# Designs tried in a protein design chat: VHH binders against q9p4d8. Part 13

Target 1, 280 residues: q9p4d8
Amino acid sequence: MDFMKPETVLDLGNIRDALVRMEDTIIFNFIERSQFYASPSVYKVNQFPIPNFDGSFLDWLLSQHERIHSQVRRYDAPDEVPFFPNVLEKTFLPKINYPSVLASYADEINVNKEILKIYTSEIVPGIAAGSGEQEDNLGSCAMADIECLQSLSRRIHFGRFVAEAKFISEGDKIVDLIKKRDVEGIEALITNAEVEKRILDRLLEKGRAYGTDPTLKFTQHIQSKVKPEVIVKIYKDFVIPLTKKVEVDYLLRRLEDEEDDDATQKSGGYVDRFLSSGLY

## First folded at step 4 (VHH)

Design s9 (framework vhh_7z1x_3)
Fold by ESMFold2-Fast, scan of step 4:
Structure s9 (fold): chain B 280 residues (1-280), chain A 122 residues (1-122)
Amino acid sequence: as target 1 above (280 residues)
Amino acid sequence: QVQLVETGGGLVQPGGSLRLSCTASGFTFSDYYMNWVRQAPGKGLEWLSGISSSGSTISYADSVKGRFTISRDNAKNTLYLQMNSLQPDDTAVYFCATEGYSSGWYEYFDYWGQGTQVTVSS
């Protein structure tokens, strides 16, 4: 996938490869976070006296990281979605102007507030080494949280690219549902229970492989860094549903860019452009 | 019981043509992106062509572009591959395959057929 080459971005093979790579990153980040206790103080609003800031220690640290990363063009990339868009700074590197692949409103599809809430209330308790505080490790804990949050955000919001590829491929079915504002119909069209089961089965295998030291597999006491079943539960309960929400929200607005001319998307236009680009 | 059955293979002379068919059962064929792939003896799998559920989006591998044409008939649950200007290096077992899509995932080759042998020889 090359964001400077639009035809590579909506290639299904490239999308799949990106999703698989992001899945691995999430698993490894969960393993790193699992070394620390839950440390609830990190997430409590106004727990620490941070000058001119109203929020949690994690909120502050993540916002500062995003401020710094924006200065080196991180959030110019189409697949990066900030948690705190209002803190982003001007880049000091030469600007990269990526061609538009997604709809004009794509940057308005942002479920990071929901991700942050679910991460702190559901995910951290499930993966942490214990429920208490580790006062000497609060900073290290929060750094691991940031890696988890950013990888979750990238994976979930990548649903925008999946939705765009689906719209281009299956526009006729989707357009009717969009015009009717049929959320349930769109959800049904983008859901396949058997595919989801296979994804969850693969995650279980990866969780076992990555979370367990291979040298210990023949001992009577096999150590697992994070329970594979917890990884599966997080994907089933949060990652997949939030990705679906991103896709539905993206698709419901997709006709805003069409100037009410459905013939372009059905008789040529986007479909023909991607065929002409030499995809596959 | 999901099943994909490929037919239409056989022996053909160089420069000849064959039309392969893939009949699907046990799932809603009209909801799936469909692919043709092949495997020559002792070699890996090669993707050839894909077609969206509606038939609106079609893609080809460079090796077959201009010679092969993919199509589908959703009313008959059948996928087709029209192969023209066949060459000895097109000799392979040809498979049809679905891909799965759900909630931000694409899984290529979700359901796999048994294959049909194509031999290009004089």
Scores: ipSAE 0.026, ipTM 0.388, lowest interface PAE 5.6, mean pLDDT 83

Design t1 (framework vhh_7z1x_3)
Fold by ESMFold2-Fast, scan of step 4:
Structure t1 (fold): chain B 280 residues (1-280), chain A 121 residues (1-121)
Amino acid sequence: as target 1 above (280 residues)
Amino acid sequence: QVQLVETGGGLVQPGGSLRLSCTASGFTFSDYYMNWVRQAPGKGLEWLSGISSSGSTISYADSVKGRFTISRDNAKNTLYLQMNSLQPDDTAVYFCATEGYSDSWYEFDYWGQGTQVTVSS
């Protein structure tokens, strides 16, 4: 996939390969985070007296990271979605003009608040080494959290590329549902139980392989740093459903970039419904 | 190298039968849900039938129910479509297709040139 070449970005094979690769990154980040206790104090609002900030230690640290990373063009990349868009600063590096492949409102599709809530309330308790505090490791713990959150955000918001690719290939089926504002119909159309089962089966096998302690591979008692079943549950309960939400939210607005079919312009003549999309 | 090769097409008279085969290589065929899709001249792609990796779940489009039968042989990495009671409107290029690994979206990736089926009196 090359973001400078739009035809490679909306290729379903390339999208599939990117999603499979992102699974590896997420699993490895979970393994890294699993080395620390849950440390609930990291996620509590106003737990620490942070100057001029009202929020959690994680919220502060993540926002500072995003401020710094924006200055080196991280959020100019089409696949990166910030948790705190209001803290981003202008890059001091020369501008990269990525071709537009997504709809004009793509940057407004952002479920990071839901990701952050689910991560702290459901994912961390499932993968952490223990339920208590590790006072001496709060910073390292929060850094591992940031890596997990950013990889989850990238993976879930990649649904925008899936939705755009499908709208281009099967738009007529989707247009009627969008016009009716049929959220349930769109969700049903994008849902495939067999594909989801294959994803979960693949994750289970990856979790077993990646979570195996190398020092124990000659014994019958294999211990995993993160239970493979927990990784599967996180994908089933959170990653896949949030990806669907991203796709549905993206598709519901997709006609905002289109002109009415067979509409005449005030100057006379037809307006192609794809003219406003910037893809043709 | 990943590839799907469709064979078994040809010219057949109305009411006749054909059996299409799709041979898979370069990936673990037994892990994939497989589909048959066709494209008639000047028309878009039409999904016909799908079969789960184990063969236990099978679905058909209304246009082919009762006339076409999908099956697979995982030991031979081969997908089949038995077509009976062929009609002139079944004339199309037939493709076997894997699903894209998009989360929650049903999409087809086909890797072959397809096989031409012509039903003519």
Scores: ipSAE 0.000, ipTM 0.191, lowest interface PAE 12.4, mean pLDDT 80

Design t10 (framework vhh_7z1x_3)
Fold by ESMFold2-Fast, scan of step 4:
Formats: C-alpha cells, structure tokens, sequence
Structure t10 (fold): chain B 280 residues (1-280), chain A 120 residues (1-120)
C-alpha cells in the first residue's frame, strides 16, 4: 500500500493485508501492557497535579506525544488519527501532499474518545496483570497504553478506507441506503459474517502463538501473557463494532462529496454508458 | 443519593446571554472538580469548561473561551456557567458533571441536563 498511489490504497487485497498486519501490532502492544496492573489512577481526571492541564495523566502524556510527533509529519499520514487534534503543531519538515483518496470530511470521522473510554473501562481490566495500583510503574504503564491506543485507533479508523473501497464497488446499493439514512441496512451490507469468523479464528491462533513463552518446557500447561480468548473478545466486542461504526459514519456523509456515477467504479454495477444508452 | 440538577436553560436570540446553574446534593460538592459539557442535536458530547474544588484552577474549550465563564459557590453547592454572545451553534443540552476518566465526557455524577436553544 502506497498512499502516494490511490489505486493501491483502495485495493481490497492491500487493505486486507494491512488489517492482518495491524493485528500483530495490537497483540504485541497488549502483551506489553499486560505486564502492569490496571492502575486506574493513570486514567482518573485530575488525579495528579499537572501544571496547566486538566485531565488524566494518560491524557497529558498522549497529548504531549502527539504534539511532538505532529512536528515530524506523523499526522500528515492518511492512516494516523490523533486523539487530541487541537494539540497538533505545524510540521517543520516539507509537506507531503498525499492524493485525496478519502472524502473531504474523513478527518472528522474520529471515534478516539470512544476508543479511550472502552480501553480504560473494558480492555485494560481484561489484559492487565492485576486490578490494583502500581505506583512505581506509572510512566511505563502509560507508555504501553499509548502504544495500545495508537494501534487501536489506526486499525479502527482504517474502516474509512474499507468504506470508500466498498462505496466504489457497491455504490448503487449504498447510495439508496444513505438517502434513506438506513444505518442498519448499511451495517448489514458492509458485514460479512464468514470474514469476521476468520478474523476471530486467526486472532485466537495468533494470541496463542505470540502470547506464550515457547521456552517453557517444564509443564504441559502453557500460560499466555494475555489470554487469547480475551484478545478475541476485544475484537468481537469492540474493534470490529467500532470499525463498522467508522464505516457507517463515513458512508452516511459520502454523498456530500458525491461524484458523477460515470466517474465511480461499481462492483457488478458499473454500466457502460455506450451500451446502456444504445450508442453501440 | 447523589444528584446534580441543571437549570437556567431556555430559548434565547443570537447575541444574547444565559446563566446556567447546577445544584448538587448527596455528596461533598466542595471536594470535587466540576465540569460543564454539552450535546448538540445529532452530535457527541463536547467538554466546555472545568473548575477545581477550590475554584483556583479554571479551564475552557477554545470554542467558548472569552464568551463563557465558569464559577462555583461551595457554600450553596452550586456550579454556574455564564454564557455571553450566544450563537445558533451553541444550541445543545447542557450538563454538569464531576470526576471523570481519560478521554471520557462521562463522569461519576451526571445531571439531567438543561436545554439551550439559540434561534431568532
């Protein structure tokens, strides 16, 4: 996938390969986070006396990371979505002008607040080593959280590319549903239960392989650093549903930037104007 | 029984002013950081302003800075939001809230909200 070449970005095979690769990053980040206790103080608003900042320790640290990384073009990349867009600084590097492959409002599709909420309330309790506080590991815990959050954000918001590719391939059906504001119909159209089952099965296998220390030979019961079933549950309950929400939210607005039907490719729906009009 | 009750909303013309109040009961109001949050029709929650337990630390979202003023009266267990230079896009249900978590506009105690409508 090359963001300077739009045809590679909307290629379904390239999108699939990117999503499969992102699974590895998410699993490894969960494993890193799992070495620490839940440490709810990291996430509690105004728990620590941070000068000139209201919010959690995590909110502060993540916002500082995003401020620094924006200056080296991280958020100029089409697949990076900031948690705190208002803290981003102007890059001091030459601007890269990526071709527009997504709709003009794509950057307004941002579910990172919901990701943060689910991460702190559901994901952290499921993967952490224990439910209590670890006062001596505050910074390391929050750094692991940032890597988890950024990889989840990238994976979930990649739904924008999936949605655009599906709009191109199935535009006629999607257009009808958009005009009706039929959220359930759009969700049904973009959903493939067999593909989702394959994703969950693959995650279970990856979780078993990556989360288990292969050098442990003294027992027949090998314990994963993160339970593979928890990884599957997180994807089933949160990652896949939030990706669908991103796709639906993206598609509901897609007609705002609608191009002529003749300019849009449709899977099984592309009509040759000459043949359909009787010109030959 | 913890309760937050917002009042002071209503219909106002563009350029007008309103003062919202939030009355707290069932907890020690003076120990809590307090926030104002709003939700416009068909949109998500937007944090507007926060004030520390003593009132010494105050923060505002850029969208309301210079137009809105947060304050509190710990003796009366009441939080205020003075809203000036109201615009049609300020139309929303306004909520007061206490302690929250990272990234959330959900807090431990939410009020019922008060509707503010800015139209001619």
Amino acid sequence: as target 1 above (280 residues)
Amino acid sequence: QVQLVETGGGLVQPGGSLRLSCTASGFTFSDYYMNWVRQAPGKGLEWLSGISSSGSTISYADSVKGRFTISRDNAKNTLYLQMNSLQPDDTAVYFCATEGYSGWYEFDYWGQGTQVTVSS
Scores: ipSAE 0.007, ipTM 0.257, lowest interface PAE 9.6, mean pLDDT 83

Design t11 (framework vhh_7z1x_3)
Fold by ESMFold2-Fast, scan of step 4:
Structure t11 (fold): chain B 280 residues (1-280), chain A 121 residues (1-121)
Amino acid sequence: as target 1 above (280 residues)
Amino acid sequence: QVQLVETGGGLVQPGGSLRLSCTASGFTFSDYYMNWVRQAPGKGLEWLSGISSSGSTISYADSVKGRFTISRDNAKNTLYLQMNSLQPDDTAVYFCATEGYSTGWYEFDYWGQGTQVTVSS
């Protein structure tokens, strides 16, 4: 997949390969985070006196990372979605203008607030080495959290490319549902239970393989760093449902670009383009 | 309860200056990126300026760059727009708006009532 070549981005095989590869990143990031206790202090608002910031230690650290990375073009990439879009800075590198592949409003589809909430309340307790605090590891813990959050964000928001590919291939079926604002109908149309089962089965096998020590040479009880069933549960309960939400939210607005094309010589449909242009 | 209240509008002569204020309550103002947007008679919305939660990142529309200055006072939960060298084309209703960390520009969480600015003799 090459974001400079639009024909490769919406290729279903390339999308599938990217999603499969992102599973590896997510599993390895969970394994890294599993070294540390849950450490609730990392996520508590006002736990530490941070100048001119009213949030958690994790919120501050993640926002600072995003500010730095924006300056080296990270968020120019079509598949990167920030947790704190308000902190992004202008890049000091020459800008790369990627060809438009997604709808004009694609950058407005952002479920990172929900990802952050689920990560801290559901995912961390499931993968951490133990409950309670590890004061001496707060920074390392938060760095592992950032890697987990960013890989989850990329995977979930990749649903925008899936949705666009489906709209192009099955637009006639989707258009009627969009016009009726039929959320349940759109969700049913984009859902494939067999594909979801294959994803969960593959995750279970990867979790078993990647979570064990491959250098064990004796007959021993092999223990995974993260239980494979927990990885499967996280995907079933959170990753897949949030990906569907991204796809539904994207599709519900998709006809706005069709209207805008018809109105490019007139006022109607111009407001969104003016507002978007003013931000960058 | 979330409130945004714009003040400071009025009638001013071409070349004059005005300072708009937007007072926020009911949410943690210091966490939000803030914007000024205007709507001229018979026209659509035009984004003018934005400022990050800390005030470190500021951006302007080309139509107002060099003439308008956005600022904020997080201790007072107040957003400002200093407007200099006003032109008749600046006549509009001016709105204070915020977007949350996960909300797109087109789906502002909060909008004020607006304040009328009229530039004429």
Scores: ipSAE 0.000, ipTM 0.109, lowest interface PAE 19.5, mean pLDDT 81

Design t12 (framework vhh_7z1x_3)
Fold by ESMFold2-Fast, scan of step 4:
Structure t12 (fold): chain B 280 residues (1-280), chain A 121 residues (1-121)
Amino acid sequence: as target 1 above (280 residues)
Amino acid sequence: QVQLVETGGGLVQPGGSLRLSCTASGFTFSDYYMNWVRQAPGKGLEWLSGISSSGSTISYADSVKGRFTISRDNAKNTLYLQMNSLQPDDTAVYFCATEGYGSGWYEFDYWGQGTQVTVSS
C-alpha cells in the first residue's frame, strides 16, 4: 500500500496486509498495557491540577502527543485519525499531498470519542494486571494507553477504505440502500459471519503466541500477559462492531459526492484499477 | 471447504465461441464480486472482467471488450464468461477468482484450478 499511488490503496492484498499488521500492533500494545494496574486515577476528570486544562490525565497526555505528532506529519497520513483534532499543529516537515482515494467527508467520520469511552470502561479493566493504583507508574501506564488508543483508532477507521472499495465494486446495490436510508440493509451487506469467525480464530491463536514466553509452551503451567479470550472478546464486542459503524456512517453519506457524467463513465475504470491491483 | 471449479474450456477454431462456467461452493456466492483472469503460455496473469454481486456493475479489459461477456446466476452459484470471436492469442488457462469482503476485512482470493482454452486451426 502506497498512499501516493491511489491504485494500491484499494488493492485487496494491500488492505489485507495492512489489517494483519494493525492486528499484530493492537495485540502487542495490549500486552504492554497489561503490565500495569488499572490505575483509575489516570481517567478521572480533575484528578490532578494540570495548568489550564480541565479533563483527565490521559486526555491531557494524549492531546499533547497528538499536537507533537501532527508536527511530524502523522495526521497527513490518510489512515491516521486524531482523538483531539483541534490541538493539531502545522507540520514543520515538507507537506505531503496525498491523492484523494476516499470521499470528501472521510475526515468527518470519527468514532474516537466512543473508542476512548470503551477503552477506559471496558478494555482497561479486562487487560490490566490489577484493579488498584500504581502511583509510581501513572505516566508509563498512560503512555501504554496512548499506544493502545491510537492503534485501535487506526484499525477501526480503516473501515473507510474497506467501505470505499465495496462501493466501487457494488455501487448500484449500495445506492439503493442509501436512498432508502436502510441502515440495517447496509450493515447486512457489509457483514460476513465467516470472515468474522476467521478473524476471531486467528486472534485467539495470536493472543496465545504473543502473550507467552515461547519456552514456557512446553511446561504444564503456561503464563500469559493477557488472556487470549479477552482479546477475542474485545474484537467481537467492540473492534468489529465499531468498524462496521464506521463503514455504515461512511456509506450513508457516499452519495453526497455526486458523480457527473464523466465520473460515472469512469467508475468502470476505477473498478478495473481496483481489481487489477487486487489480483496483483 | 471453499471451492471454485472452472469448466467449459477446450480446443476451438479461430472465430469460434466458448462459454466458461465457474461453480462456487463453501461460501455465499451472491455476496461476492467475481472476476475472470487468464494466463497465456509464457506470460503473466491478465485480468479480463469483473462483475458485482448483484450483476449491475460490470467491467472489461480493453483486450476483450466487445468479444467477451461476463454474467452470473446467483441461484446456481455460477459465474459465466461467454467468449466470441476467439483469436489464437486468446489461448490461455482461464481462472475465476473472488475478493472476500466483509466486517471491515478482506480475505484471500479464491482461485480455481483453471480451464485450458486453445484457439488454433
Scores: ipSAE 0.178, ipTM 0.549, lowest interface PAE 3.1, mean pLDDT 83

Design t2 (framework vhh_7z1x_3)
Fold by ESMFold2-Fast, scan of step 4:
Structure t2 (fold): chain B 280 residues (1-280), chain A 121 residues (1-121)
Amino acid sequence: as target 1 above (280 residues)
Amino acid sequence: QVQLVETGGGLVQPGGSLRLSCTASGFTFSDYYMNWVRQAPGKGLEWLSGISSSGSTISYADSVKGRFTISRDNAKNTLYLQMNSLQPDDTAVYFCATEGYSDNWYEFDYWGQGTQVTVSS
């Protein structure tokens, strides 16, 4: 996939390969986080007196990471979605002018608040080595949290590319459902129980190989205690449902950027209004 | 029952051409995005090409771009793959497939038996 070449971005095979790669990243990040106790103090608002900041230690650290990374173009990339969009700074690197492949409102499709809530209340307790505090490792715990959160965010919001590719390939059926505001119909169209089972089966096998196999030769410092069944549960209960929400929310708004024409080739989600006025 | 039947495979010399067909029945073919995928001996499935319901949007894997051409005839409920400049590593069983979506991930729903393509001297 090359974000400078729209045809490669909306290629379903390339999207699939990206999603498979992101699964591996999420599993490895869970394994990294699993080395530490839950450390509830990391997530408690105002637990530490951070100057000029109201929030948790994790909120502060993640927002600082996003501030720094925005300055090196991270959030100029179409597949990155920030948790704290208000902290982003202008990049000091030369501009990369990425072609617009998603709808104009794509950046408004953001479920990171839900991701953060689920991560701290459901995911961390499920993968952590223990339920208590590890005072000596609070910074390491929060750094592992950031890696988990950013990889989950990227994976879940990648649903926007799947939704766009689906809209382009099956536009007529989707357009009808959008015009009817048929949320259940859209959800049914993007849901296939047999495909979902295959995804979960694949995750179980990956979890067994990566999460519990002590002979696997990757990142030398990973000491996994994450049960494969926990990884599958997280995907079934949270990753998959949130990704579906992203796709449905994206599709429901998709006609905002379209005119009611049957043009053979889509023109970047917006038809030139000067051509429509009879002028060039 | 939903059915996809692939035909057109066979033995061909390196540099040769073959045209595969896939005839669909049991569903509204013109409403579905269609794909060609292949599986070489001892290897996993490889996606090759996809085409939208109207035929207006087409995508190819880098390994076949410029050599293979996908097309469809909705009136005949048939999907085609024109394969040119065939190489020995194009040897595989070729399947046509619809895709299923679950969780902004696609996976192929296979209905056909596949058709064997063998490229050798």
Scores: ipSAE 0.000, ipTM 0.173, lowest interface PAE 13.6, mean pLDDT 80

Design t3 (framework vhh_7z1x_3)
Fold by ESMFold2-Fast, scan of step 4:
Structure t3 (fold): chain B 280 residues (1-280), chain A 121 residues (1-121)
Amino acid sequence: as target 1 above (280 residues)
Amino acid sequence: QVQLVETGGGLVQPGGSLRLSCTASGFTFSDYYMNWVRQAPGKGLEWLSGISSSGSTISYADSVKGRFTISRDNAKNTLYLQMNSLQPDDTAVYFCATEGYSSSWYEFDYWGQGTQVTVSS
């Protein structure tokens, strides 16, 4: 996949490869976070006297990371979605003008608030090494949280590319459902229970391979990695449902771009490439 | 039992032609979008062409556009790929496939056994 070459972005094989790589990243990030206790003080508003900031330690640290990374073009990339878009700074590097692959409103599809809530209330308690505080490791805990959150955000919001590819390949069916505002019909169209079962089975196998150290099975008090069943549950209960929400929200608005009069960009460039790549 | 069987491969000279067939059984062929995919020696899968259930919507990869033609006969549960102006780089195992898609996961489903196409001088 090359975001400077639109025809590679909506290629279904490239999308699949990207999803597989992001899945691996999420698992590794969960394993990293699992070495620390839950440390609930990291997530509580105003637990620490942070100058001129009302929020949690995690909110502050994540917002600072996003401010810095925006200055070196991270959020110019089409697949990056910030948690705190209001803190982003202008890049001091020459701007990269990526060709438009997604709909004009794509950046308005943002479920990061839901991701953050689920992460702190459901995911952290499930993967942490213990339920208490680790005062000496609060910064390391929060850094691991940021990596988990950003990888979850990228994976879930990648649903926009999946939805666009599906719209191009089966637009006639989707158009009818959009006109009816049929949310359940759109969900049914993008859902295949057998495919989802295969995803979950694969995650279980990856979780066993990555989440357990075979050399430690003879010792019971050594640091434990994430249980494979917990990774599967997180995907089943949160990652997949939030990805569906992103896809549905994206598709419901997709006809907004079809009503504009700029036929040159869609019929002469991107659409022709995607037709030849097998997307419509 | 769902089954796809590809036939029509073989050895051909550069510039030659071959017609591949894919016969489907065990599912309602006329309800499915169908694809042709190939795998060259030592390389990954490359999507080539797709055709909607009715046959009204057809797409091709840039590498084969203008040389290959996809078609289907729903009464015979058969998918075709007419390959013209074959080049040595077209040497691969050719597969037909339906699509599987769910919640940000896309993969080809109902893979056939494949048919070998070899283009050599």
Scores: ipSAE 0.005, ipTM 0.284, lowest interface PAE 10.1, mean pLDDT 82

Design t4 (framework vhh_7z1x_3)
Fold by ESMFold2-Fast, scan of step 4:
Structure t4 (fold): chain B 280 residues (1-280), chain A 121 residues (1-121)
Amino acid sequence: as target 1 above (280 residues)
Amino acid sequence: QVQLVETGGGLVQPGGSLRLSCTASGFTFSDYYMNWVRQAPGKGLEWLSGISSSGSTISYADSVKGRFTISRDNAKNTLYLQMNSLQPDDTAVYFCATEGYDSGWYEFDYWGQGTQVTVSS
């Protein structure tokens, strides 16, 4: 996948390869976070006296990271979605002009507030080593949180590329559902229960493999860093549903980029042009 | 360049056996869940069996359970289907396939050319 080559971005195989790799990153980040206690103080508003800032320690640290990373072009990349868009600074590196492959409103599709809430209330308690405070590790804990949050954000918002690829390949069916305002039909079209089951089975297997000590492979008792069942539960309950939300929200608005007034009649013309343009 | 090449098909008598192979190239085979699917003359695609990347999780369609065995050799980038007790209604073109994207409408990707299995007396 090369964002400078639009034809590689919406390739189904490249999208799947990216999603599989992002699963590995999420699992490894969860394992890293799991070495620390839950440390509720990290997430409490005004817990620490941070000058000119009202929010949690994590909110502050994440916003500072995003401010720095924006200056080196991180958020110029089409697959990166910031948690705090208002803190982003202008890059001091030469700008990269990525060809546009997503709809004009793609940057308005942002579920990071929901991700942050779920991460602190559901995910951290499930993966942390214990429920209490670890005062001497707050900075390391929050750094691990940032890696988890950024990988979750990238994975979930990658649903925009999935949705665009589906619109291009299945345009006739999707356009009809959008015209009928059939939200349930769109959700059904993008949902495949067998694929979801295989994803969950794969995650269970990866969780067991990546979290185990290789020296214990000849015993019947295996210790793991994070319970594999917790990883599966997080994907089933949060990652997959939020990815579907991103896809549905993206698709419902997709005809907005078609020519004004009679977009309903001209949508096929847009698809024909897109398929022949080298953007497919 | 991603390719899947199926081999091992042929003509076999009812009750006979065949072993199909699928050789993968152009991607990291050991990272992928793999499937066997078939298409009989005049019918749609039928999923038969799937195997996880490590080989630990295996599933079969009811129509082939107890007769077919899926396996893989990640060192050789090869997927296998051992077919026993073959019946005339097993006549089909057999394909190996990887899975589609995560909420996907399209279920299978990287389909090869297929290998023809004919069960006839």
Scores: ipSAE 0.000, ipTM 0.267, lowest interface PAE 10.8, mean pLDDT 81

Design t5 (framework vhh_7z1x_3)
Fold by ESMFold2-Fast, scan of step 4:
Structure t5 (fold): chain B 280 residues (1-280), chain A 121 residues (1-121)
Amino acid sequence: as target 1 above (280 residues)
Amino acid sequence: QVQLVETGGGLVQPGGSLRLSCTASGFTFSDYYMNWVRQAPGKGLEWLSGISSSGSTISYADSVKGRFTISRDNAKNTLYLQMNSLQPDDTAVYFCATEGYSEGWYEFDYWGQGTQVTVSS
């Protein structure tokens, strides 16, 4: 995948490879986070007296990371989606102008508030080493949280590329559903139960290999282990549904860009004779 | 139970034409997006063309655009690839494949056995 070459971004094989790679990153980040207790104080609003900030310790630390990362071009990358878009600053590195691959409103599709809520209420309790406070490790805990959150955000919002590829390949069916605002119909179009089962099976295997095998070097000095079933549950209950939500939200707005496009057919595009007559 | 069978390959001269067929069984063919992919000797898989379940949305790789035409007959559960102006570089094993997708997971399912196309005089 090369974001400077739009045709490689919407390539089915490249999309699959990216999703598999992001899956590995998420599992490893969960393992890192699992070495610490849940430490609920990290996530409580106004638990610590942070000057000029109303929020949790995690919210503050994550916003500072995003401010710094924006200055080194992190958010110039089309697949990076910030949790706090209002804190981003101008890059001091030469700007990278990636060609537009996604619709004009793509940067408005952002489910990070839902990701943050699910992460703190469901994911952290499932993967943490224990349920209590670990006061001497709050900073390390929050840093591990940031890695988990950013990898989850990237993976879930990657659904925008999937949705665009689907719109290009199946536009005739999708356009009809968009016009009807048929959320359930769109979700059915992007769902394949057999593929979903294979994803969950692969996660179970990876979770067993990486999260529970005491002979693996990368876990050698970490006492905590993440149960493979917990990783599968997180994907089934949260990652997959939120990715579908991103895809549906993206697709519901996709005809907004078609209103100002005079072309009736794109190279490899979705518009055919039927859709052309329907859009008059 | 699920089966894809490619036919129509063979030896053809440069500039010639060939029509490949892929017959599907064991699944509801009319519900699936279908693809043609090929593998030349010593090379990896190359995607060539795809067609939506209804047949209304069609895409081609730049290497075959204008020379190959994909089509389908849902009543016969058959996918076709009409290949014109064949070149020696088109020599490959040709496969038909359906795609699976869930929360954006695209992968080729139900690969056929393939049919050999050799372009040589």
Scores: ipSAE 0.015, ipTM 0.325, lowest interface PAE 7.3, mean pLDDT 83

